# Ledger of designs, part 1: VH-VL binders against Cytochrome b561, DM13 and DOMON domain-containing protein At5g54830

No score or structure here was measured in a lab: all are predicted.

Target 1, 109 residues: Cytochrome b561, DM13 and DOMON domain-containing protein At5g54830, of Arabidopsis thaliana (Mouse-ear cress) (q9ffu6r31to139)
Amino acid sequence: SSLIGHESEFKMLQHQLRGVFTVVDDCSFRVSRFDMLSGSEVHWWGAMSSDFDNMTNDGFVISDQKLNQTFKNSSFIVRLLGNVTWDKLGVVSVWDLPTASDFGHVLLS
Structure headers, positions and changes below count from the first letter of each chain, unless a header shows other numbers; antibody chains are not in Kabat numbers.
F, E and O are the ipSAE of ESMFold2-Fast, ESMFold2 and OpenDDE, as the mean of both directions, binder to target and target to binder. V2 is 0.75 times the mean of E and O plus 0.25 times the DockQ between their complexes.
[cut] stands for letters that were removed.
The coordinates of atoms that the task and the answers printed are left out; those that the model quotes come from them. Centres of patches stay.

## First folded at step 1 (VH-VL)

Design C01 (framework fv_ciduvectamig_arm2)
Fold by ESMFold2-Fast, scan of step 1:
Structure C01 (fold): chain C 109 residues (1-109), chain A 122 residues (1-122), chain B 110 residues (1-110)
Amino acid sequence: as target 1 above (109 residues)
Amino acid sequence: QVQLQQSGPRLVRPSQTLSLTCAISGDSVSSNSAAWSWIRQSPSRGLEWLGRTYYRSKWYNDYAVSVKSRITVNPDTSRNQFTLQLNSVTPEDTALYYCARGYSTGWYFDYWGQGTLVTVSS
Amino acid sequence: QSALTQPASVSGSPGQSITISCTGTSSDVGGYNYVSWYQQHPDKAPKVLLYEVSNRPSGVSSRFSGSKSGNTASLTISGLQAEDQADYHCSSYTSSSTLVFGGGTKLTVL
């Protein structure tokens, strides 16, 4: 993927979300220096664009990892679900599903 | 720094519409990190959240089930305020009404208005 | 009548610790970490003490702490002071994307 090596910081919207996002390969990304206050049911969430309607109506879970705890300066690899490819994603969000809240996101395009 | 100032009527007749306004200073009603709620308090029912309005890419509302058929919470970006409209009031709507700012997700209230006592009586 | 159950009153003496419970269901307190606590003095608006179960806003004393177990959230006030005498209210997000409050607890500092 042309996105391999892409690196950006999360835009913080809520819950003191911070971190660096890096595309590692076709199946994974790394987050580093990751901070987040706990939410209700937080997911790695993907959509084609970051507008609220697209995020809520056309967004989807991109990883099995749930972010249901507080994170402080954490670094780890996140593996994409088998049916998820980078060409289907314009944005990767830290998304609290019950509140329909974007804690922050990175843009991939 | 953020302040909420309330206005509106204090005495309403049964079956009329209650209308209250909350003026915002120190923040924007269209701030994407805020949500704007109405909450009332009565001796018999305690605190009751009624509803909220908030802006992300467009305006959204959420309303409590008990009032959903009678309530509208509306923003006014030109005046930096939001309003409560509650239709077909009854004596059970007698309460102290607060506006409040929810921060971030909108589910906790960090700033409150001073409150408006509303009496519904004939 | 309140969606969340709190004791009507609690009491303690200066220097003691007290705990106020807030009990709901798996569709509110038990299902989500969006529990908040408010302190209300007579004739004043409520003031947030804790949000998201245990987080303190700036300016709130570390004497106030929060926890949750199952369907019950708890507010603990350590080192009771006379000015802690007030009403305390809990709230929780619900699975219907609404917010509910408890009935309130009157704290008397004897």
Scores: ipSAE 0.008, ipTM 0.597, lowest interface PAE 9.2, mean pLDDT 87

Design C02 (framework fv_ciduvectamig_arm2)
Fold by ESMFold2-Fast, scan of step 1:
Structure C02 (fold): chain C 109 residues (1-109), chain A 125 residues (1-125), chain B 110 residues (1-110)
Amino acid sequence: as target 1 above (109 residues)
Amino acid sequence: QVQLQQSGPRLVRPSQTLSLTCAISGDSVSSNSAAWSWIRQSPSRGLEWLGRTYYRSKWYNDYAVSVKSRITVNPDTSRNQFTLQLNSVTPEDTALYYCAREGYYEFWSGYFDYWGQGTLVTVSS
Amino acid sequence: QSALTQPASVSGSPGQSITISCTGTSSDVGGYNYVSWYQQHPDKAPKVLLYEVSNRPSGVSSRFSGSKSGNTASLTISGLQAEDQADYHCSSYTSSSTLVFGGGTKLTVL
């Protein structure tokens, strides 16, 4: 993927979401300096665009790794689900599913 | 530059609904770089944050646990204002009520940079 | 009671330094770097002094500084001046994205 090595900061919208996003390989990304206040059921979420309608109607879970706690200055690797490839993603969001809330996102295109 | 102007009744009877309005100038209530909060202050409880409303592609609310069952914070984009409704008030809701803008720029920092003038609300029969 | 613990009062003399503590839990002050400090003079709304533990808004004197260790955040005022006599309030985000305040500290400049 041409995105390998891509690095960007999350745009914070709510829940004090901060961090640096780095594409590591075809199957994973790293988050570093990651801050997040806990939500109801928070997921690594992907879509083609960051608008609310696309995120809710055409968005999908991109990783089994859970965001089930608060995070403070954390660094870790996130592995993509086997059916997810970087060419299917325009945005990676930290998404609270029950409230349909975008805590923040990075744009990939 | 940003100004918040409060209005509403200053005397409310127990069991009634307390309703206050905060009119905004110099910013938009639907600004994606701000949240709009209600905070009260009393001698016995000090400062208490009550709740916020904010726009991020859709409207959201967050409320303090202590008032969550009784509170609504609502925006009004046509008048560029937001309101507090607090139901079933008791004398313990007697306080100086402030509206405030939370956050700034492209990030939401969780601090209050502009405050209304304050409204003293007394809950008594 | 208030969620965060502050001393009810502190005092100092002009030119001295004083420190005000703000103690919470791992679910607020200890868990995050989202502590703010406010100064309140009589009959006025609070005014922000510091945010995110130690950052100063434009126009706030460098005499005001902040730090945090574990569950306790601290506001230090150096070169104390008569106009610093006021109430000081800390606040923090919580793990649930609510916001809590301390009980406030009355600073007397002797």
Scores: ipSAE 0.041, ipTM 0.721, lowest interface PAE 6.4, mean pLDDT 88

Design C03 (framework fv_ciduvectamig_arm2)
Fold by ESMFold2-Fast, scan of step 1:
Structure C03 (fold): chain C 109 residues (1-109), chain A 124 residues (1-124), chain B 110 residues (1-110)
Amino acid sequence: as target 1 above (109 residues)
Amino acid sequence: QVQLQQSGPRLVRPSQTLSLTCAISGDSVSSNSAAWSWIRQSPSRGLEWLGRTYYRSKWYNDYAVSVKSRITVNPDTSRNQFTLQLNSVTPEDTALYYCARGLYYGSGTYFDYWGQGTLVTVSS
Amino acid sequence: QSALTQPASVSGSPGQSITISCTGTSSDVGGYNYVSWYQQHPDKAPKVLLYEVSNRPSGVSSRFSGSKSGNTASLTISGLQAEDQADYHCSSYTSSSTLVFGGGTKLTVL
């Protein structure tokens, strides 16, 4: 993917979300300096476009990891689900599914 | 143009169930960008959010802690409406009840359309 | 007993600016950027003025602005007008996925 090595900071919208997003390879990304307050049912969520009005219907879960805890200055690698490729992603969001809420996101396109 | 129209009894006796309906026009109760709330207002407690129902691949409900044991907010997709049921009412449940649409844009929760309000008195 | 603290009343003269505060905790106002403000005239339903702290819906005057510092959100009304006389309510999302309101502030335009 042409995105390998891409690095950006999450745009913080809520839950004190902070962190640096790095595309590591075709099937993983790293988050570093990651802060987040606990939500209801938080996922790594992706969509092809940044149309946030339609993120619930147009978006999809991109990793098996649920973010069901508070994070403080954490660094870890997130594996994409086997059917997810960087070509399908314009945005990666820390998404609270029950409330349809974007805690913060990075733009990839 | 979204419009919310409320109906239901205005007088309820203590220990009975308070039941109100909110009919929706201009949007769908199963809209993925909306949540449907009940909010009440009284002089002693001001505005109190009671609960909401919303559809995101499946139905979800959230309820205020103070009423959680007595409340149900229920959607009806066939009639495009949602209802409030509040069990075991007391005079403290006397209030002006509103239904409202909350919007979810991925980053916000706020109410952009409100029903007309229904004054419910709990009295014998 | 409102979850968020607002002054019961504020007053101002036409043309002046007034500010209304809304104080909560780190589990609501301080923890999220989901603060909204509502204007309510007598015998009417509340009308949204601001959402997500400082965003205005289409049709809301630029005289209304919002900010947040720590656990306190603020609504500022500049160029005060007679029609601004109303009750003002703040609301916030909470860590329990619920919503809470402030006690309301009655604005008197002198």
Scores: ipSAE 0.007, ipTM 0.608, lowest interface PAE 12.3, mean pLDDT 86

Design C04 (framework fv_ciduvectamig_arm2)
Fold by ESMFold2-Fast, scan of step 1:
Order: sequence, then C-alpha cells, then structure tokens
Structure C04 (fold): chain C 109 residues (1-109), chain A 121 residues (1-121), chain B 110 residues (1-110)
Amino acid sequence: as target 1 above (109 residues)
Amino acid sequence: QVQLQQSGPRLVRPSQTLSLTCAISGDSVSSNSAAWSWIRQSPSRGLEWLGRTYYRSKWYNDYAVSVKSRITVNPDTSRNQFTLQLNSVTPEDTALYYCARDRYGYYFDYWGQGTLVTVSS
Amino acid sequence: QSALTQPASVSGSPGQSITISCTGTSSDVGGYNYVSWYQQHPDKAPKVLLYEVSNRPSGVSSRFSGSKSGNTASLTISGLQAEDQADYHCSSYTSSSTLVFGGGTKLTVL
C-alpha cells in the first residue's frame, strides 16, 4: 500500500485522545504516545470519511482490539481484521460504539 | 431537503405548560445519525439549548440543567415529529423557540422557522 | 450570563478582516474540539458557518475560518462584505454532555 510509512497525529475531539498513528504494513498500524480516557465500549473504527453520517451509517470495526481501559503514553501495534484493506479507508477513528461517539480520528485522505 | 416546521400556542399563562411541535420532512425522527433539539432565544439570555431526543438502539434524552425538572422532549415516530413540553412556565420563559436537527449534540445544521412564545397573564 | 464569552460588537470595512473570539473553560472550549459558529441575520434562524472548530459546511464561503488556542476559539472573516453584517454565535460541547452558547457578537460592516 502507498500508505505504508504514513504518519499522522489523532485529532482530539473528546476523552483526551492523543497519539501518533503510523501505517506499518498492509495488515497493521502502530499507535504511539497514545492517551485516552475510558469510554463505554471503544473500538478501532473505519469509514470512508469523518462526516458523522458516514461514520454512523457506513462505519465498521477494523480490529479485534477493544480499547477497554485508560491509556497513558502507550505504544502498541494494532492488527486489521482480515477483510479490511487500506484502500477502503478514508479515516481511522477511536469510536465509542454504544454512544456513537468519535473520540478522535486520523484522516487517510 | 430537510425541513422542520413548528406549530403550537404563542401565548401561555404563568404556571401552565408550554407545548410546541416540530414536524420533520426529508429525514426520520428515528435516524441513527441525528438528534432533535429545542433551543430558545431571548434578549436577556441569548441562545439557550434546552434538550434533545435521539434514537440509537433505544430512545435517549439529554436536558439542560436549568430546565431539567420541567422539560420533556418526546419523539413521535408515527407522525415523524417531536415535541417540547415545558411545565410551570414563568414570564422568564418568554422567548423565540426553535427546533433543530442536532448532529449528535455537537452542531445544528437545520433549524425550524421559530415560534415566539409569550408568557403573560 | 452566557456560558461562553464573546465581544458584544465588532466592526470593519469592506475588504478588511475581522476576528471574533469565544472564550470558555477547560470543561468546554478548552476540553473539546466541538466548537461551532452560527450566523444570524435579523428575523432569521441561525445558520451554521463552522463546526468542529474549523470545518465548513458545503456552501459556506472560504472567507470564514476558525481556530482555537487553549480556552479561546476564534472566527475570522476575511474580505468583509456588506452581507456579512449579522450576529455571530459560538457554541461548545461540555464535559456534562450538554451544549452551551456564547452571548453573541454583532458585526457592523462600514
């Protein structure tokens, strides 16, 4: 993917979300310096665009990792679900599913 | 496109209930990407958000602290509308009332025409 | 009192730039990037100009831009036009999951 090596910072919307997003390979990304206050049921979420309509109607879970805790300056690798490819994503969000809340996101253009 | 049409009494007596209806066209009151809010405007208090109703897997309501004990915002899916009920009104509730489509409580992209409600005896 | 502080009025001449500030606390403007700006002409409902600090809805002129630093968000209008004469309102999401507005700013062009 042309996105391999792409690096950007999360736009914080709520829950003190901070961090750096890096595309590692076709199947994974890294987050570093990751901060987040805990939510209800937080997921790695993908959509075509960051518009709320797109996020709620066409968004989907992109990883099995649940963000079930508070994070402080954490670094880890996140693996994409087998059916998820970078060419299908315009945005990666930290998304609280029960409240339909975007804690923050990165744009993949 | 989306249109919000307001109706209801324009004169309410102190201690009575203020009731307004907002009819929705171009969207559904149960849309999972919207919430439906009431906002009022007065010279003394400016714009005040009062409350909202929204459907995700069930119906939810959020209300401003200042009116929480007196307010109800109710959806009606069969008529595609939502209502404001504000109990025990006083002259301080005199204001221009708007309904609006709320993008998850963060901003309002469509507004009703507004209803001036006067509370006086 | 309004929850967010705006100047009561600002003025400018056609072609100039003006900036309107919106100051809150760490529990609203400073804590979230959910600041919105609305334009209101006399006897009309407010119209959204910006959301999430700096995003413009379709149809809103690029002359309107937004920014935020600490607890203060700012709306900048460049290339002032007579039609920009209106009231401008800011709003912010809060730590209580509510929404609050500023007191409004009257912009006079001339």
Scores: ipSAE 0.007, ipTM 0.654, lowest interface PAE 8.8, mean pLDDT 88

Design C05 (framework fv_ciduvectamig_arm2)
Fold by ESMFold2-Fast, scan of step 1:
Structure C05 (fold): chain C 109 residues (1-109), chain A 124 residues (1-124), chain B 110 residues (1-110)
Amino acid sequence: as target 1 above (109 residues)
Amino acid sequence: QVQLQQSGPRLVRPSQTLSLTCAISGDSVSSNSAAWSWIRQSPSRGLEWLGRTYYRSKWYNDYAVSVKSRITVNPDTSRNQFTLQLNSVTPEDTALYYCARGPYDILSGYFDYWGQGTLVTVSS
Amino acid sequence: QSALTQPASVSGSPGQSITISCTGTSSDVGGYNYVSWYQQHPDKAPKVLLYEVSNRPSGVSSRFSGSKSGNTASLTISGLQAEDQADYHCSSYTSSSTLVFGGGTKLTVL
């Protein structure tokens, strides 16, 4: 994918979300210096658009890893679900599913 | 070779508590990868997911809105089982009740093992 | 009433294709890509056919396929066989972190 090697910082909206996002290969990304305060049921979420209505209605979980704790300066690899490809994604969000809340995101376009 | 075996009363009076048990073999009720659900089926409402219990670092429960005020799903690690308690039953709670195993992540999973089912009739 | 709308019945002949719809709202089918389909034969517990709209568990025939457009998910069964005669149920994740099911569709094969 043309996105391999893409690197950007998360834009924080809430829950003190911070970190660096890096596309590692066609199936994974790295998160480094990751900070987050715990939410209700937090997921790695993707959508073609960062518009709130589009993220809620057309967004989807992009990894089976849940963000179910507080993170402080953490680094780890996140593997995409088999049905997810980078060409489906304009945004990657740290998304609290029960509250339909974007804690922060990176844009891929 | 996971097996779920159900037991409990098949007749319950209106206003009383419906109580069923699901005994697990071939897996642990505290398995970090699994969640344990109750699902019922009736001619009028079809299949209804009622709730689930699961263990990560602590126990969690999720319940359907329609039964939330009346339902409890409880694990028992010593007996490797989980139970359904549904309070204040009415004839509308008459249904075939199933216990089922699914992945912890309810979003990406499905129910891969089911109990045999228990027909519970709510009648005087 | 079931939360998701399915036709009560569909029918087809061996070798044909049929499609079963499952319609919800933006808070369930339309909001998430977490639709599952189940097959249920008489006096048996349901068996999963598809999850996450279109993924098949190991052992499920490629004759079963799934799609979604807006608030409607669809199950398509190609090359109908006699053993496909069963009830079919859809389910979806909801914005309340719960699962809901459709009313079920009875498939009759000639």
Scores: ipSAE 0.010, ipTM 0.548, lowest interface PAE 14.9, mean pLDDT 86

Design C06 (framework fv_ciduvectamig_arm2; at its last look DockQ between E and O 0.05; V2 from the best seeds 0.00; counts 0 for: pae E 7.5 > 2, placed apart)
Fold by ESMFold2-Fast, scan of step 1:
Structure C06 (fold): chain C 109 residues (1-109), chain A 124 residues (1-124), chain B 110 residues (1-110)
Amino acid sequence: as target 1 above (109 residues)
Amino acid sequence: QVQLQQSGPRLVRPSQTLSLTCAISGDSVSSNSAAWSWIRQSPSRGLEWLGRTYYRSKWYNDYAVSVKSRITVNPDTSRNQFTLQLNSVTPEDTALYYCARVYYGWGSYAFDIWGQGTLVTVSS
Amino acid sequence: QSALTQPASVSGSPGQSITISCTGTSSDVGGYNYVSWYQQHPDKAPKVLLYEVSNRPSGVSSRFSGSKSGNTASLTISGLQAEDQADYHCSSYTSSSTLVFGGGTKLTVL
């Protein structure tokens, strides 16, 4: 993917979400200096655009790693689900599914 | 603007199924910013959340542990309503039953709109 | 038994301040900022007073305020008025993706 090496900061919208996003390879990304207050059922979430309608109707889970805790200055690698490729994604969001809430996101285009 | 109107039998015999309907006006049961719950109130147990249904690309349900084996909360998009089915009722299920909305557009896990309440008595 | 602990009753006089506590565990009140407070007058459905610990819906008096410390959330009513006499209920989200309520507190304005 041409996105390998892409690096950006999460836009903070809710839950004090902060961090640096880096595309590591075709199957994974790294988050660094990651802060987040606990949400209810928080997922790594992908969609083509960050608008609310697209996120809720056409968005999908991109990793089976759940964000079920508060994070403070954490760094770790997130692996994409096998059917997820970078060309399917315009945005990666930290998404609380029941509340339909975008805690923050990075844009990939 | 948004209103919830409850209906259903007020007397149910032990071992039968308690069935209530909550009709929604001013919002859609499939709203991706809402969740729809049933809550009951009794002198012995206070307020007790029973379960919810909500639409996020597909339907999701969550249920309180105490009723999980007996309960179904079911949306009906065509009639813009949702129902409570509670199986194998006992006199302990006698309570005032409310339907309620959580609207995530301004807050999380707060019930901003409530139905009028339905007193259901479980007795022979 | 209710999942969250509230005092059964509190009393105050007009003009005073009262506080109602709501105590849970690290898996509900302590773990999340999703605590709500409801006021219920006799024969009426509950009405939301506060959400997410301390936020007020439009139309709710600033006399109602909320806070949280550890596993305990608190509702404070300042400048107590006769119409504040009601039952007050707290609720919280839980780590099991459920919602729980406290036992309720009857406020008497003497």
Scores: ipSAE 0.460, ipTM 0.852, lowest interface PAE 2.3, mean pLDDT 91
Fold by OpenDDE, look of step 2:
Structure C06 (fold): chain C 109 residues (1-109), chain A 124 residues (1-124), chain B 110 residues (1-110)
Amino acid sequence: as target 1 above (109 residues)
Amino acid sequence: QVQLQQSGPRLVRPSQTLSLTCAISGDSVSSNSAAWSWIRQSPSRGLEWLGRTYYRSKWYNDYAVSVKSRITVNPDTSRNQFTLQLNSVTPEDTALYYCARVYYGWGSYAFDIWGQGTLVTVSS
Amino acid sequence: QSALTQPASVSGSPGQSITISCTGTSSDVGGYNYVSWYQQHPDKAPKVLLYEVSNRPSGVSSRFSGSKSGNTASLTISGLQAEDQADYHCSSYTSSSTLVFGGGTKLTVL
């Protein structure tokens, strides 16, 4: 993927979310200096665009990792689900599922 | 303007299935800003959350551990309602059952709309 | 999930201030700011007083306030009135993606 090596900061929206997003390979990305106040049912969320309707109606979970905790300056690798590819993602979001809330996201387009 | 109207049998025999329906008006069972729950109340156990259903690009369910093995909460988009099914009931399931809404545009995990309640008695 | 712990009953005279506690664990009250409080009069459904620890919905009197410290949330009712006599319930989101209620507290206005 042409996105390999792509690095950007999360746009903070809620829960004091901060961090750096880096595409590592075709199936994983790294987050570093990651801060987040705990939500409820928080997931890595993907969609083609960052508009609310697209994110809520056409978005999907992109990792089996749950983010149901507070993070303080954390760093880790996240692996995409087997059926998820970068060409299908325009935005990666830290998404609280029950409240349909975007805590923060990166734009890949 | 949002209202919940409950219906279903008030008497259930032990080992049978308790079934209730909650009809929604003024909102959608598929709303991406709401979750639809069942709660029961009894003198011995107080208020007890049983489970919920909600739609976020697909349907999700969460159930209380105490009833997880016996409970099903199902949405019905065609009728704009959701149901409670509780299998293998015992007298301990006797309670006043409420359906309720959590509206996230209003407040997170707070029940702002309640049904009228249905007293369900489990007795032979 | 075990119920949150509330005092069985509290009482106060008109004009007084009373506080009702709601104690849970780090997996519920202490883990999230999703604590709600409800007032319930006889033969009525519960009515939400506070959500997310301290927020009042429209129409709820400013006499009702909420706070949280550690694993304990508190509801304070100032300027107690006769109409405040009711049952009060707390609730919280849990780490198991569930909701839990307290045992309820009966408030008597003397």
Scores: ipSAE 0.293, ipTM 0.808, lowest interface PAE 1.5, mean pLDDT 92
Fold by ESMFold2, look of step 2:
Formats: structure tokens, sequence, C-alpha cells
Structure C06 (fold): chain C 109 residues (1-109), chain A 124 residues (1-124), chain B 110 residues (1-110)
């Protein structure tokens, strides 16, 4: 994929979300210097655009790796679910389901 | 700590298949944060990346164009190792062969752990 | 010839700074920030010095630094020491999802 090597910083919106997002290969990304205060039910979330209606109506979970804790200066690899590919994603967000809240995101397109 | 231990024959005849094994300790060949490569070194061509295997929901391989028609890199999860097969070898395949790891949690496409090296001669 | 171009040799005196270049194309060094540098002493496997152009793994001296401009990456060694005498290799990710190495540079400390 043409996105391999893409690097950007998360746009912080809530919960002290910070970090660097890097596309590593066709099925994973790295998160570096990641900070986040815990939320209610937080997921790695994908959608085609960052518009609120798109995020809530057409967004989907992109990884089963848990975001159910506070993170401080953490670095780790996130594996995409088997049916998720980079061409289906314009946005990767840290998303709290119960509150429909975007903690922060990166734009891919 | 992670260690890579290489094994395999050191002399291979022209037209045969070169087969090498890299045993992994301290990590898993199916780690979602790693990729496992073969690299060779010769006086005439320096270091040459040959190919890799890695697991991301399924198994993937990428191979250098120069050897793509002749190379296979296979994981073996039961023995926690990966192998190189290079078919139809010629004397130009004489080289010091290394296996190596990339760990993406640390840094992308950088080889942080290397095997001890196996000098393979293709002749006779 | 190698996919990335490095000078065949470089020399310097103790205490000096030297720079080794690694030139590719927009399909590798110019297109991605996945350039790595390796030090190799005789009869030993290469050891990573820098990754992602300029990042130093733990245990690598701050005398080693890296940069990139256009299609050329550079390794700079400051405060040159006798133990820096070795071969130095660069590598880059490519648009074909492969990796390529430079031809290597022999550093002689005078």
Amino acid sequence: as target 1 above (109 residues)
Amino acid sequence: QVQLQQSGPRLVRPSQTLSLTCAISGDSVSSNSAAWSWIRQSPSRGLEWLGRTYYRSKWYNDYAVSVKSRITVNPDTSRNQFTLQLNSVTPEDTALYYCARVYYGWGSYAFDIWGQGTLVTVSS
Amino acid sequence: QSALTQPASVSGSPGQSITISCTGTSSDVGGYNYVSWYQQHPDKAPKVLLYEVSNRPSGVSSRFSGSKSGNTASLTISGLQAEDQADYHCSSYTSSSTLVFGGGTKLTVL
C-alpha cells in the first residue's frame, strides 16, 4: 500500500490523547509516545471521513487490541482486524463508544 | 533476550537448492510486531536483502526482485524457526548468509537482531 | 552495482568528524523515512546504529547522528575514535515493499 511509511501526530480532542501514528505494513501501525487518560469503552476506530455522522453511522472497529487503561509515553504495534485494509480508511480515531466521542485522530486521505 | 541460531550445509552444488534454518529464542516467529529476513553478503555485491516472512492476520512474504523467481522463506511455528530455500543456485550465490529480525515496536525496517552467519559455497 | 550509492572509503583522524553519504531515488531514500545505518567490524554481523533516518537505539553513542535531504541520507560520526574503524552500510525501504542496501563504506581511522 502507498500508505506504508505514512507518519503523523494524533490531533488531540479529549483525554490528553497524544502520540505519533506510523503505518508499518499492510495490516498494522505503530503508536509512539502515546498518552491517553482512560475512557468508558475505547476502541481503535476507522471511517472514511472525520465528519461526526460518518464516524457514528459508518465507522467501525479496526483492531481488537484493548484501550481500556491509561497510557503514558507508550509505544506499541496495533494489528488491524483481518477484514480491514488501508484503502477502507480515511481516518483512524481513538473512539469512546458510549459517549460517541472522538478522543483524537489521524487523517489518511 | 532474543537470539537467532543458524544451521544448514556450507557446501552446495550448482543447480541444487540451498536450504538454511534460523531458530528463534526469546521471541515468536508469529509475533505481530516482527518480520524475519534473510540477508547475504559477498565481496562483490556487499549486503543484499533477499526476503522476509511475517504474520499479520495471515502469513506474508516479500522477496527481492533479483531472486524472486528462485526464493522461498517459510515460517515453522511448531519449531519457532524460519527457513530459506534458494533453488537453482550458481557460484554467484556463494555468500555469507544471515537471518535477521525487524521489530516494529522499536523501529521500522531496521535489523536489530542478527544470526551468527553461515558461509555457503556453491561449487564442485 | 548496489541500489544505493555510498563512497567506497572515507578516512579521518581521531577527534575529527566525518560524514558518509547514501544516495538513492524517490522510490526509496527520497520517498520514505525508513533509512537505517549499520556498523560492521571484521568477522562480525552488522550492528544497527540508526533507524528511521536519525533515531539511535539504546546503547549507541551520541557521536553517531543521521539526517536526510532529498534522495540522500547521511551518517555523521563526531569525535572519531580508533574503534570506529569499520564498514558502514545504509539501507532503505522501497516502493516495491522490499529493502535495499548501499555498497558499503570502509572507514579508516588514521
Scores: ipSAE 0.025, ipTM 0.726, lowest interface PAE 7.5, mean pLDDT 90
ESMFold2 (binder alone), look of step 2: mean pLDDT 92; pTM 0.942

Design C07 (framework fv_ciduvectamig_arm2)
Fold by ESMFold2-Fast, scan of step 1:
Structure C07 (fold): chain C 109 residues (1-109), chain A 123 residues (1-123), chain B 110 residues (1-110)
Amino acid sequence: as target 1 above (109 residues)
Amino acid sequence: QVQLQQSGPRLVRPSQTLSLTCAISGDSVSSNSAAWSWIRQSPSRGLEWLGRTYYRSKWYNDYAVSVKSRITVNPDTSRNQFTLQLNSVTPEDTALYYCAREDYYESGYFDYWGQGTLVTVSS
Amino acid sequence: QSALTQPASVSGSPGQSITISCTGTSSDVGGYNYVSWYQQHPDKAPKVLLYEVSNRPSGVSSRFSGSKSGNTASLTISGLQAEDQADYHCSSYTSSSTLVFGGGTKLTVL
């Protein structure tokens, strides 16, 4: 993918979400300096655009990793689900499913 | 349906290279939905995952820190197999070696295993 | 340190329930829902019992169940049977795209 090596910072909307996002390969991304306060049921979430309607109606889980704790200055690799490809994503969000809340996101351009 | 068949020398001398092959039937080594791993088992260390190879637009490898400087896991698409090469072996590398298929959609889960190969490292 | 901690042995009688723990860190068991459990009988390769903490593959008895709390995953076997006597191994995905195993637990039935 042409996105391999793409790096951007999360736009923080809530829950003190911070961090650097890097596309590592066609199946994974790295997050570094990752901060997040615990939510209800937080997922790695993908959609074509970051507007609320797209996120809620056309968004989907992109990784099985649970964001079920508070993170402080953490660095780790996240593997995409097998059916997820970078060409289908315009945005990667930290998304709380029960509250339909975008904690923050990165745009893939 | 998926079967993994192992082959390779069972006795290796210290300082030599340990080389094992895992032949795949019922799936392709270049399948986008799988990763192909080597795992070993010894009484002193239990089960140890050593590394994987997988195809996602290009070939990738992941290796355990403990062996990263000595290990290569290499696919062979023409023979539908993958190999383990472990350099500079010592008696501590004596173990039962398995190849296994990792289900990509359900990561961390080995759904098919080879029969195992007991490799002894001795002079 | 990155190896997961399991009790070396556990025992129970037929019909009882036992639980085996698997303790890691926030970089493996605590951070991800990629915990798997394997059963291994003598001279056989490990066979998966559970994946993603609590999911059972087709053909695995409902007597095997899994859960996770914080950095500890647990395998519970209800209605113990003689054929459950085996070694049990947990594994987890890590933050470095690697996999780690626990030390293994020998289950003795009676």
Scores: ipSAE 0.009, ipTM 0.572, lowest interface PAE 13.3, mean pLDDT 86

